# Designs tried in a protein design chat: VH-VL binders against q86l99r1233to1411. Part 17

Target 1, 179 residues: q86l99r1233to1411
Amino acid sequence: SNKESLPFRRDVIEKVINHLRENSLDTEGIFRLSGNMESVRGIVKSFAHGEPNLSFEVHNISNALKHYLRSLDPPLIPYEFFLMLLDARKNEDAETIRNIFWKIPSDNRVVLTLLVDLMVKISENSNVNKMNSKNLSIVFGPTILKPRTPTLDRMALMTETQLQCGIIQTFIEDFHYIF

## First folded at step 5 (VH-VL)

Design s49 (framework fv_adalimumab_6cr1)
Fold by ESMFold2-Fast, scan of step 5:
Structure s49 (fold): chain C 179 residues (1-179), chain A 119 residues (1-119), chain B 107 residues (1-107)
Amino acid sequence: as target 1 above (179 residues)
Amino acid sequence: EVQLVESGGGLVQPGRSLRLSCAASGFTFDDYAMHWVRQAPGKGLEWVSAISWNEGSIDYADSVEGRFTISRDNAKNSLYLQMNSLRAEDTAVYYCAKAEWYDNWFDPWGQGTLVTVSS
Amino acid sequence: DIQMTQSPSSLSASVGDRVTITCRASQGISDYLAWYQQKPGKAPKLLIYKASTLQSGVPSRFSGSGSGTDFTLTISSLQPEDVATYYCQKYDSAPYTFGQGTKVEIK
């Protein structure tokens, strides 16, 4: 109910992703382990104003990116693509997922590409950081892909959440095919 | 301290349904993946199903896929297994197990609840 | 699916003996392997995780080794309270498959 909506800042997101690409690949629990919430809120505020504060410990920066992406309205993957992506995932149709990806607006698509590339690199180092493609999909599925109107039916919500996570796992595992 | 308590087991006829519950206490339930593991009388352990901490990932053994549904209620610290279309070969003690952080080894285990599927 | 095979299926040994149980995965699972002890009528208890890390509170006579496909659980000096069935379990990814178990008895 007290949800915040922040402007989409491609330039800020790119800087933050590049910082994490350089500094987080060996970090255990990256994106899963919580940072200090007070620090995270301050960092997110800096992102919203175009002046990312990257001097904090990496868990705070990664959680700030996650929170920032979660607060976007419309989300990183625009609402119009939600049902069609879930349907394609339900049918295990990677070709349709690829076709839908290329219909996403260019700024969103570039950011999504950078984010998934980071997730690929993290997953390739999962022996050290403990974050494989499945773990990353659980973090980012509900964060970047969500319906315009949330369902109140618990069973439908569970099914949607599994498909949301499945889409992100497909993005990571089939990265060079889709992106 | 950290405890898992299963309930809901009993005698049930083939083709019917049964719902198992697991009550968790002594840890932050919504931080951990939860599993169901079963053991038929005199047989070995068989992994049945898993659900991630945020319900974003659910897995089933081939033997139960399409018939069983795992779910959780993080507000109630509870794990569930809805068992439909029960068969005689589903007869087993069903254990609730807590997965470790980032890994899926199990500690602790519940005491188990017996499900007998018989006419 | 990756198959988990234990050897032997059962053994009988004397108190003080060195006991070795083997677990083989049909494909590589790195060190994502755990060992459990189950006494009659009880729930299983974790002994070892990450192939070789001893769980807190488990006696030092238990040890694990191996990586990839071949894993070993060793009891350096068998005690009467060690009578149980021992299971290996893979946990790299679903399915989280158990070996068929090895029953350890005292002669």
Scores: ipSAE 0.000, ipTM 0.486, lowest interface PAE 14.4, mean pLDDT 88

Design s50 (framework fv_adalimumab_6cr1)
Fold by ESMFold2-Fast, scan of step 5:
Structure s50 (fold): chain C 179 residues (1-179), chain A 119 residues (1-119), chain B 107 residues (1-107)
Amino acid sequence: as target 1 above (179 residues)
Amino acid sequence: EVQLVESGGGLVQPGRSLRLSCAASGFTFDDYAMHWVRQAPGKGLEWVSAISWNEGSIDYADSVEGRFTISRDNAKNSLYLQMNSLRAEDTAVYYCAKAEYYDSWFDPWGQGTLVTVSS
Amino acid sequence: DIQMTQSPSSLSASVGDRVTITCRASQGIYDYLAWYQQKPGKAPKLLIYKASTLQSGVPSRFSGSGSGTDFTLTISSLQPEDVATYYCQKYDSAPYTFGQGTKVEIK
């Protein structure tokens, strides 16, 4: 039950994303391969305190960003946009996804833009790093997009998770249209 | 040493169910996508199903969609294939395979477990 | 769905021969293609991924080439231990379809 959310720090997230943009595009399995749990925990603590510690191996830094984003409440994409984004993805409606994106609060939208831009650059280098848009979407779908009230139906949960991943894949693949 | 060991195969009558298991060791199971591939006696390889490390992506071959369910238990380092409404054409050696990424090549493969669907 | 077709379905060659196996996709798959070797009674083993990247531990006599729809696996100098069935596989997206296989025999 000790589930504490971490403070949303836009400039910390921007600094971490800029570090990864400069240092991780050639890193195999970036965001998918695990780091050292002790190191990740320490790095996340530094994010919460506003002074990110980036003097670690890149997998530890990328995992710290994932953990930090996953701990946000409300999530990076606020709860109110969850069902409407899933519905738009289910209908393969990129125009509606774009319209919803531009309704997201400005600080969240700027962070989301920087994060997806990083994912685009990683996916463009997938021949080296092995992380295409599908692999990145599986990582970030449940990380930045989640319901306020989780479903108790396992089949519905699996369908929702697939749509969450589909939204992130759409963000990456249609970046220049949506963002 | 990375190992995958399938179990649960056997003789089963048409219309019945069978659950296959794949036990993984020697790697961080919850970091990798897993696949099921089958091979009918004397025939070629047929991809059956895929599941991502966090269950965020699941896919099935058209031939098994609606009848088979792939699942995993990351705490037990185990992959499963629940096979319902079995048909004679489901007779095959079933392999589990590790994928570095969801859309990627398969390495390693398990040794396989034989499923025979017959009266 | 994209279909994967291999040619020939089988071949017989002598030790030291250059062997070429072709794989064709019915639609473009870029370089998202892998080659596997399966010896009788054994599980398949990865030989090549990303159309031309040799897996660690695989002998250098194996090579892959191609992109888009046409792909080739070459064994520059066939050895007795290379007797096996070879499969291509697309992995750009599901379904991860295999070719029907090419059986390589000696004589």
Scores: ipSAE 0.271, ipTM 0.765, lowest interface PAE 4.8, mean pLDDT 91

Design s51 (framework fv_adalimumab_6cr1)
Fold by ESMFold2-Fast, scan of step 5:
Structure s51 (fold): chain C 179 residues (1-179), chain A 119 residues (1-119), chain B 107 residues (1-107)
Amino acid sequence: as target 1 above (179 residues)
Amino acid sequence: EVQLVESGGGLVQPGRSLRLSCAASGFTFDDYAMHWVRQAPGKGLEWVSAISWNEGSIDYADSVEGRFTISRDNAKNSLYLQMNSLRAEDTAVYYCAKAEYYDSWFDPWGQGTLVTVSS
Amino acid sequence: DIQMTQSPSSLSASVGDRVTITCRASQGIDDYLAWYQQKPGKAPKLLIYKASTLQSGVPSRFSGSGSGTDFTLTISSLQPEDVATYYCQKYDSAPYTFGQGTKVEIK
């Protein structure tokens, strides 16, 4: 197992998201299909140095963004919001989800807004790229929202993962209400 | 060569349990959603359950909800269906199927494994 | 839940005939529709997805059309190897409901 904690670089994430917004909306399986592992590792290394290399195939860049977001500690949505978001989703309480969103620290919230806006644009073009809000939520749920201490109970983990995905699906589908 | 091979079917009495397995090869198993579909003798196809590549989404047909549990082991390239409280109407050939996305078509399908629930 | 109804339930046609099978959804499913072919004793095989996209390796005599609630599978020139039961399936969301099937036989 190789787990790396990379620094949170708002400037890098914004540049990568802007590149994907311009170049990936028609790409089939964006964020789901695997890239070339050597290329992905090289791109992620460039993110850590503050100069993202965006000259690669779009699947390599999208996978590099996923890897980078997964490696953040704390995650994009800070640990303190994990249980309260899962509870709000469990209760189908969109107002509480919106209220929690606006409590997220400003740098994290701005990045989350840009990422979800990208997901909205991708989902609006799902007839071409095949990545609707459900498929994007499955990708990003466990990537940007996770507990400080992972559960070792397999069934509890599956339930938590479903709620994590549900939160991201709510962010995409209710974007204009929440963001 | 993409291959799906089901196993675990057989004759079982009503009220008992049975566990089906589906062994996948020839593709990156943990990148794809998986489904179980069944077909009663002489009848049509009935979707049973779905699981996403990371287990973040799981769904069941109303007819099996609360009795069947879908699971996967990505390290072993295997899909499972735990069937509890079996009924005569669960008698069917059970197919596993690969889905490109969670909300997508099924390709390929396994050859199927027959489950007969009878006293 | 959305119901999927196929018509006819069975048909008999001659080699070379144009065969049309219809599938109706009780509510709109956009183009989230697939067609499968199942030959006797075999697993189903994908023919068409997204209502009209032909799966790689499937003969060009097969075609699909429709959107929303009404869908059609057409075999432009029926061949002996096309004897099978054909199923439509919605996949917009769970449940991934199949139609009851249409059995195609040669006269």
Scores: ipSAE 0.224, ipTM 0.748, lowest interface PAE 5.3, mean pLDDT 90

Design s52 (framework fv_adalimumab_6cr1)
Fold by ESMFold2-Fast, scan of step 5:
Structure s52 (fold): chain C 179 residues (1-179), chain A 119 residues (1-119), chain B 107 residues (1-107)
Amino acid sequence: as target 1 above (179 residues)
Amino acid sequence: EVQLVESGGGLVQPGRSLRLSCAASGFTFDDYAMHWVRQAPGKGLEWVSAISWNEGSIDYADSVEGRFTISRDNAKNSLYLQMNSLRAEDTAVYYCAKAEYYDSWFDPWGQGTLVTVSS
Amino acid sequence: DIQMTQSPSSLSASVGDRVTITCRASQGINDYLAWYQQKPGKAPKLLIYKASTLQSGVPSRFSGSGSGTDFTLTISSLQPEDVATYYCQKYDSAPYTFGQGTKVEIK
């Protein structure tokens, strides 16, 4: 049923991001280190029912957000923006990346803004948490940006993955210009 | 036990190619960044290349950029270094190493495999 | 690129001596510095990371200090098994450059 699918829920994602903003900035390996998989699964199910369970340890909550975002179809950044963002990153064209960002549907754009703002704050505290913009981009590149049909060519896949991570790194490093 | 085992080294002529492998065991390979580091006979350590757990980030030392290609196969728990256009100065023991984060310290290291580039 | 320079290139000391090795980065790297020990014929082994954090299983006679550009590795009481070459390494970002190494020998 619709209630049991993993639909895009802006309000749920906002609550989870706000919780992580308040509780995770000093947490070593935030988003990279694994949580307890059974706990993560339970938290993700609470997202589907509209009321996130935030009473768990922060690594479980962060991994639940990561898992939820990765499972979205369409992804947080809709499919139609995939190739144009990769092309803009390949050309190191921050202005075009900014222009594309502002074409993203408003609910997705608001969520992306909150997520990247969280990533900026985490990266500013990387001396403590070890998650600089590079490490965060490696986590979130393939999580929020992906093609409708994955390429079967290994070299093309590697190039695309690097560009996906590069887009997220650009979002973090040029946040105040783009967002 | 966490283990890294390099293989594929040997004697090759300048201008030829060689592919090194690093077999990982005892940890979740696809959760960690991997590095290649080399050491010329009687010389110090030189970092060669890095690859993130999902191939989203790849970096090379200036001395090998354009000639070497790092890759991994997470299903096989294996790291690779494809070395093209080999030069005498590429002669070294090549180590693979595990990294907790992409920008982090290396632990553990493999035992190394010797590559000799000589005519 | 940031250069990593170690001093001295080699040293000889007696068992029980306090040994100090320095590492200098040409630009600030905060505390993104690791120290490795390499015994003859063996792969390097991590001793210290984050400039001063001792790796699990490493004897407490090893310690690290420093931040920014100047770093020190200290062996408080040199033991015969400490004969090795010691390397510092920056890891703030690629390239993950090593110092040239310091050879430690027993007199």
Scores: ipSAE 0.407, ipTM 0.800, lowest interface PAE 3.2, mean pLDDT 91

Design s53 (framework fv_adalimumab_6cr1)
Fold by ESMFold2-Fast, scan of step 5:
Structure s53 (fold): chain C 179 residues (1-179), chain A 119 residues (1-119), chain B 107 residues (1-107)
Amino acid sequence: as target 1 above (179 residues)
Amino acid sequence: EVQLVESGGGLVQPGRSLRLSCAASGFTFDDYAMHWVRQAPGKGLEWVSAISWNEGSIDYADSVEGRFTISRDNAKNSLYLQMNSLRAEDTAVYYCAKAEYYDSWFDPWGQGTLVTVSS
Amino acid sequence: DIQMTQSPSSLSASVGDRVTITCRASQGISDWLAWYQQKPGKAPKLLIYKASTLQSGVPSRFSGSGSGTDFTLTISSLQPEDVATYYCQKYDSAPYTFGQGTKVEIK
């Protein structure tokens, strides 16, 4: 399905990312530890309506951003880039990953840049927050990058998920080169 | 209280398959990475495999790669280890262990389940 | 892959003795090292993580030190309940390799 589940709100996403940059860098397990699911749903609804409610505990806000990004259709990294990014990662080809990044539509690319920059800042403080580039890539790989038609083969799905995470790890570790 | 309970161990012939289970309780299972560690009788600890909370990262020890498959069912709070092409050298007590992050220390551990591979 | 070597393989000491166990990584692993205690017939128990951080509930006679490639576990005053095999483990990245173990006995 190509139907958009929730509106893509660049301004809202930017406000949420800026809030997390200011308030979450010292938070243990940021993006990994669960929030209160009812609170998360309410926050996500506020994002969809263009007025983000940021008065909640930081784990609820981070999980709301994660849920919101996961619900986007098309995803933050549009479907057309999925297979070519997985192929580039399988070949350990950072130059091709960079070339593909610069073909992503402007609004998506700006949001991706802000999100990855936040991930870089979090990973630099991993001695306190415990979220290094690997841990962040596991969170965001399947969140922002997915196929148009999911595979039903369990082993193929696991391999794809590992490559998705590998792409995000490459974005974080090679940020200056790619972005 | 956080608890891990392994099951599925037993006697199996070389070349056959066996599936181990680890039942988790007392914590939000889908927030944590899980590991399998084994110990041959009278020998030391050997890390076997790891799986992240969302299956985005999976790793295996060289000794089992291509033969063992780690998986999880977060809806059932369960971790699995599918062991194919079993060898006598796979005889061990198999422990599941909780990790705070994918790359971290292991706490707690289950009590283990014994797998014996012999004719 | 990085190799983890413990020394000694076994030791016998008297109650009240200071016991030192070493663990060496073949390449630098920063402070990403844990120590575990395994008593006969039991599952391993975490003692120390991040090379020197004592796990909650572990007696203060246990301490860890070191960084990079050389690490030490010390028991300042050996007690009868400390009879066990002790393992170091790297966790900077997979594989999460254990040392071969050090068996601690009372003479």
Scores: ipSAE 0.012, ipTM 0.648, lowest interface PAE 7.6, mean pLDDT 90

Design s54 (framework fv_adalimumab_6cr1)
Fold by ESMFold2-Fast, scan of step 5:
Structure s54 (fold): chain C 179 residues (1-179), chain A 119 residues (1-119), chain B 107 residues (1-107)
Amino acid sequence: as target 1 above (179 residues)
Amino acid sequence: EVQLVESGGGLVQPGRSLRLSCAASGFTFDDYAMHWVRQAPGKGLEWVSAISWNEGSIDYADSVEGRFTISRDNAKNSLYLQMNSLRAEDTAVYYCAKAEYYDSWFDPWGQGTLVTVSS
Amino acid sequence: DIQMTQSPSSLSASVGDRVTITCRASQGISDYLAWYQQKPGKAPKLLIYRASTLQSGVPSRFSGSGSGTDFTLTISSLQPEDVATYYCQKYDSAPYTFGQGTKVEIK
């Protein structure tokens, strides 16, 4: 009944991202469309135990990755970078976003690089899969970047979520400048 | 069957506020982006505002930015448009519309609700 | 912002005629263009998306073409039920601007 914090497994995340890179670029609505929740739970459990089960259809695997990343504490982009990234995005300052990226711890930065590279490849194929940089940013903004203490104010939360999405959109669109 | 039903339109005086609602049914509301589009009597279509499925992206037409606020309640399958500082030129039929993705075509549309801004 | 211009503003044609409506974007929008049909007193109905993809249930006499800045909606054999105003719309990014509309009537 108690929810357990999931461990950060760089090797597992790399295997899952590589699988999606090979199998998801032509999949319509990849990362946006819901999977089968029971299948997703089973896949996430396999990630936590270090043996990713990738024998499921691609929407279940992509949703399992989202759930796994969302469950990380601290998040993929550590808490200490949250406010400074939001401030840089509010000022439309890609140079500051790049400088902050290079301060992220190396394991997190490598995983973030692989994830954003996957998002770039998906967005380049958006004529088929319909997931451009904007749509991907809406998915991953609140997934990999979040505050230590969530706000209970709905309007403030909405504003923060827009900035979180904007940061991920900047990562995708300015990938070769930032990464 | 996918349905969108607008409500909240009516006669309102300039400078006042009005809130429109759009009730959605027949699909997983929190998986789709939603839009407001308006049409002044005898005129063409004008896009007004957009909101993503998780509220992560919101956009407004220049003509309404700062005066209108789009919002949604995914638990209630409802879309809203809060219209403040209303002007005569805001007189229009207001449609809500479903989008498959944030940047995509609109299908279906609601039947619309008429807002008349006049003294 | 990108401007969307439709021509003609209105036209009258006979049943069975080939009708063409053009839509021009002031800047390139790839194939991110949709066409809508609006009959008097009704909400708009999607006809075509991705510049040339026919929506399911729409008669095959409707077709779309074009990419970049120049787009065309064609009705190969006009029918009485096609009397309506037709709108193009860009959707590459906000704002999701509509053309001014083309009113199609039967003479």
Scores: ipSAE 0.152, ipTM 0.718, lowest interface PAE 5.4, mean pLDDT 90

Design s55 (framework fv_adalimumab_6cr1)
Fold by ESMFold2-Fast, scan of step 5:
Order: sequence, then C-alpha cells, then structure tokens
Structure s55 (fold): chain C 179 residues (1-179), chain A 119 residues (1-119), chain B 107 residues (1-107)
Amino acid sequence: as target 1 above (179 residues)
Amino acid sequence: EVQLVESGGGLVQPGRSLRLSCAASGFTFDDYAMHWVRQAPGKGLEWVSAISWNEGSIDYADSVEGRFTISRDNAKNSLYLQMNSLRAEDTAVYYCAKAEYYDSWFDPWGQGTLVTVSS
Amino acid sequence: DIQMTQSPSSLSASVGDRVTITCRASQGISDYLAWYQQKPGKAPKLLIYKASRLQSGVPSRFSGSGSGTDFTLTISSLQPEDVATYYCQKYDSAPYTFGQGTKVEIK
C-alpha cells in the first residue's frame, strides 16, 4: 500500500545500463523473466545509496533496474508529458512525439536515451533473447511513463496502458528519428 | 504444478453473448502472456486472441475482431474471453494457453471448454 | 497474412517407420515455428519450438528442422502412442496461425 520513492541517480542508472549493454544482449527473457526477489531488493538498495552492486546474475540486475525506475517519483518521463505523449501516439504523430522528447529535462532525456538505446540493441538480438520491441514496450511502458492521477475506470486504464506501451515501441522502432 | 482450467462453455443461440473463464495456478500469472485458441468439431486449431501480462498488448484473429474481447484479472489469476454476436461458425472447443513471451509457443494448454452456437 | 500449409493431410505407417510431415509458410518466418501433438479428446501438447528445439520430456525420436518458409517434423521410429494429429504454428508475430494438421495413423 505505501508508495516507495527513491532518489534519481543519473550516474547509477548509467552504470547499470552500461553493465546490461555489455552483459545482457543474448540473455533469453531479459527484463521479462523475474529474478530472485531478495537479491533484487538488495541491488535496488545499493542503487539508492549510489554504489550499484553489479556482482549478481544478469536477471537480478535487470529486474533491479526495472524496480528502481518504477519507484521514481516523478517518473523517468515527468508527469507533465504523459497526456501529450498519449495524444500524439493516439494520432500516430511521430513528429510530435519527437518534439515532446526534446522538451524533457536533460538528465531524464539522457537516461531515457541510454535506456532506449539498450532496448534497441536487445531487440536487434530478439532471435536469441526473445525480446522484440513489442515485448520490451510491454515491460517499460508502465515503468517509465504514468499519470499523476490514475484513472478509476478499468477500460480506460487498459487503453492508457496500450498507449504507454505504444509510445515505448515508437521510441525503439523510430530511435534514429526521435533521439 | 502449472494448471489451466477453462469454464463457461455451453449451448447459446446465434446473436447472443457468452463469457469464458480460465483459472490459472502453479505459476506467477502476471509474468506471462495468455492466449485463446479454438478448435471446431473435427477441424484444426485456430488462434483467437492474445493478451500480455500487463494488458499493454492485445491482438485478435480477423474472424473475431470487434466481437470478442480478451481480458485478465491478475489479482484473481484469471483470463477471460467475452464473446458477443455469436455465430454458428464460432462453435468450437476453446482452450486457454500460457506463453512465456507475447510472441512465443504455447505451453501448457487447458483442457478446453465446448461452446456450441445453434438455434 | 501468412498462410501455413501442411502436407500430407493424413498418413498411415507401420510401427518402426520413419514419418515426415512438412509445413510451409507463404512468407519467411525465420525459425519462429512450433510443432504440437494432439491425441483424440485431449488438448495439444508442445513437441518442438524454435523450429528444432525439443521440448523437455518429449522423446528423442521427434525432431524438427527448417528455417524461413520450409519446415519438417520427423518421427524416426513410429510408436503406437504417436497416433495423433500434428500441427505446426508460426509465432513471429500475430496472427499466430496454425497449419491445418496432419493425422498420423498406424496400419
């Protein structure tokens, strides 16, 4: 029930993403398969303290990154961009999505760029790792993009979740255009 | 032990609605994509619909698009298929199936539930 | 949409025979192909995934091969318990289309 919020540590996130870029591209189910929950909690704690513990198996590290990103408040993509990104995706307007991306604060934008670049690299190896752009978007849509005020309607929530995932899929598939 | 149990099948008249359920146990339900596959009596397998673990991706076969709605309740470990505007050609055994990735093979399958659409 | 065509539609063979079933995709699907076995009155069971990977617990007499558009399921020495209908299925992307099935019977 309690919301857990962790500090935004750009330096930590960069180290974790670089580690995953070097070690996870051929790992089946990367970001989708669950790690050991106690190990994940320990790794996330190390991220919050500024000294990432990367000595764990890769699924534990990738899940720790997901949990860390989910715990950010405000989220990686700040609340103010949520509705405008969903509207742009609904209209299939990649140019507007690109324009919105460049309005994101610089630290968030740099981290988002590194994260999406990792997702691009993973999707390029989807024959081995089974994580194409769609699978990655399902993982990261609700992780890095969410509303300030959640909807109370279940069907509206489902539609919003599909649009959130669609935005991440657009980031991956149109990476060189947007980023 | 991973188990999938379908329910809700039966005899329905054309133009009416029916909702199928699939109860999952023995695995972390919200980590896996789920699919519905059907098989008409004496015929082959036909993929019907898919839903990702977080409802972020949903797809339908052309034959059911606009009439069927797939949904899930991760808190209840349950998958659903709401079937509207039923037609005689929807008569089939309906299976739910687990998929590790959204685009993947299916393992395991439930035992199936028979839906008969007839006047 | 990509069409999946199996051949033959049915076959009869003797115990110990080598049985071959083929599956063709109308467009390339890389190795995103699975094979299922369905015995009368039962749900399908996964045999092969990624065109050639044997599912855990499946007898080694089953094997799969192929890539792109042409795929083959082989039973090296047919056993009585192998009487079933066999289906191929593409899973590169939706729709996750099945072949029409091949019924295997013993003479």
Scores: ipSAE 0.012, ipTM 0.664, lowest interface PAE 8.2, mean pLDDT 90

Design s56 (framework fv_adalimumab_6cr1)
Fold by ESMFold2-Fast, scan of step 5:
Parts: structure tokens; sequence; C-alpha cells
Structure s56 (fold): chain C 179 residues (1-179), chain A 119 residues (1-119), chain B 107 residues (1-107)
């Protein structure tokens, strides 16, 4: 018996990502700037009910997607892939990262592909929106990749966080090779 | 009100170590990147180090890389700078600064803490 | 690394004068440039970001322009409280290099 996590709704996530692809590419600080927390909470509740409320300002919608993805248990990239992805990134082994990506369960892999494609499009417009691949990787690294058991070792935690972000940056920059 | 308060500065001999702290209040500390900037007496501003809100990105100025370590404790709303192998050239007022993004402008700044490296 | 060069290093002007400070990057940084004001004994204060966006609460006599490699800070009518050192700073990526500063004094 653990605290309740939000259900994984592939259809909801796809609808939200499609909305952001159409409406957010020119938005400064997309995914970085905070929305109104009460609005974000309400939007996340609509995701859980299968009927995403997309009538809100774009920063509230993007933050709701972040919150929803962060609340998933297991995370978008399942726990079993965490250490092997960090090890592959530490060794600068893009081929192994690609091989691991294709082992991810199909629903998770499709959602990850849509999310990273959105990140690629945002980064290509970074002269306007100010969100390059590094900025997006800092946002999404710990959001979609996390260990089953958090480490209490401070140095290990810092190293893991840097590698998590490095993996997402690799996904964005090597998108056409990996996905 | 958003506040940044530095502490830990003082007189230290060359080759020794010193640890600076920056206490943040009035904002959600773990949502923002933090930077250290220094200013030698009568000289200009020099960026020292940056750390993202989740510690996924850390950068150092060439002049301090390998000697200084930036860290943060989001549970305590605190930023740190561990300064090892101090040199006379490290004498400066050290400011902590809040950044909206990792790559962005700085606002606000703390009032600074003076580090003097001398015999 | 990209170098940031400010000119002049210092200037003296009269109250009401138009003051212009320039900042040059050795390579293109788009509009990722901020300007700061530092008064004696105080921490720096943000004036302008994205080369031309005025920070909330900053007097409208301050303005910024430029993109790529050449940038300008203008004070349209210098006031006594504007006596300070002004710094430009790049933030396209690390290192977040500052210019060497321009000291503005009243005659």
Amino acid sequence: as target 1 above (179 residues)
Amino acid sequence: EVQLVESGGGLVQPGRSLRLSCAASGFTFDDYAMHWVRQAPGKGLEWVSAISWNEGSIDYADSVEGRFTISRDNAKNSLYLQMNSLRAEDTAVYYCAKAEYYDSWFDPWGQGTLVTVSS
Amino acid sequence: DIQMTQSPSSLSASVGDRVTITCRASQGISDYLAWYQQKPGKAPKLLIYYASTLQSGVPSRFSGSGSGTDFTLTISSLQPEDVATYYCQKYDSAPYTFGQGTKVEIK
C-alpha cells in the first residue's frame, strides 16, 4: 500500500502534447516558467478523469503536463531502464542508449517519442522561446527518469541527476538516430 | 519578499579552504537556477559558477574549475560554494544570484560576502 | 570563449545629457544580453534583459538596443541617481561573461 499515483493515460498525454505542439512553440520559457498552481492542479485532475481541460493559458497546460508526468509511478521510462541508461550516458554510448530505447514498452515508447519530438520542435525555435535542448533536458530529466530507490548519498545523487539530464539532451540532439 | 543572504566570508590564508552559504527566502527555491558572481576590490564583475534547480547542470569559470564546488540543498533553501586551494586572486566580494532559467539574467542578487585571501 | 568588450571605460556627463554605452561580443550571441547598474557599495541591479526589454520598475530613460555582436545602453536624460558603474553580460550559454564595466560620473 503506497500513496496513490495518477494513472498512465496515453490518450490524454497525446492530446495534451498535440495541443502544445500547435500552441506553444513561440512561447517564451515554455515548460520553465511557472503557471498558477491552483489552475495547474485543476488541469491535472481533468487528466486523471480522461478529459483534459485545455482552455487555460499555455503555461498552466505545460506545467500540468510536467506535474502529471512527474507523478507517474512507475515513471514514463520504467525503473528497470534507469541504471542502464545512466551507465550508457556515462560511457557516451549513443548506440546503447538507442538499443535501450527500443526495449521500452510500446505505450511508454510512443508517448516518449511524442514528448521528445515536441522538445525537438521547441529547441529548434529557441531563438524565440529561449528553451534550447539543455534547458529542456534540465526540466525533463528527473521528470521522466528516476530510480526505484532514491540514493541518500549526496554525491551519487548529483551525478545521477547530471546523467538523467544528459540522457534527455541526447534524445533531443540525436532524435533521428535514436527514435 | 524575495531575499538572498550570503554568509561565510572572512580572512583566510592562501592554500586554505572556505565555504560560503546563501540562504534564500520568499520564492520556491527548487524552481530556480542559482549563480555565484564575484567582484575583486575596485574591479569588475566575474561570473564564477552556476547550478540548475535540480543539479542536472553545473558550470564553472575556467579560473576556479577544479578548485571550487557549487552545491545546493533544496530542502533547506540554501546554496553553497566550497572554495579550496584559495589564492590571493580569489579575494573578492561573492554574490549569490537567482536566475529565471539556467541561461538567463540575474535578479535579485544578495548583498555579498567579502572573502580576503592574505597571509 | 566569447569576449565582452565595453566602451568607454568611464565617462563624465552633465545632468540632462544623453549617455551611450556600448558592448561588443567577439561572436554572435543573438539577443542574450543583459545590462546591470551597480552603485558604490551596493549589489548590481538588473536594468535590461533580452538586449532591449526594460526590467519592471526601471525608469523609462533607460533603453537598450542591438543584436548579434553590437549592443548599446542609452540613458536619454542623465540624472544624479544614475551615477554608477554599468555592466553588460552575455547569457546565451556558459560562461556568463560580463563586460569590464563603464563608470558614469556627473561633471
Scores: ipSAE 0.005, ipTM 0.555, lowest interface PAE 12.0, mean pLDDT 89

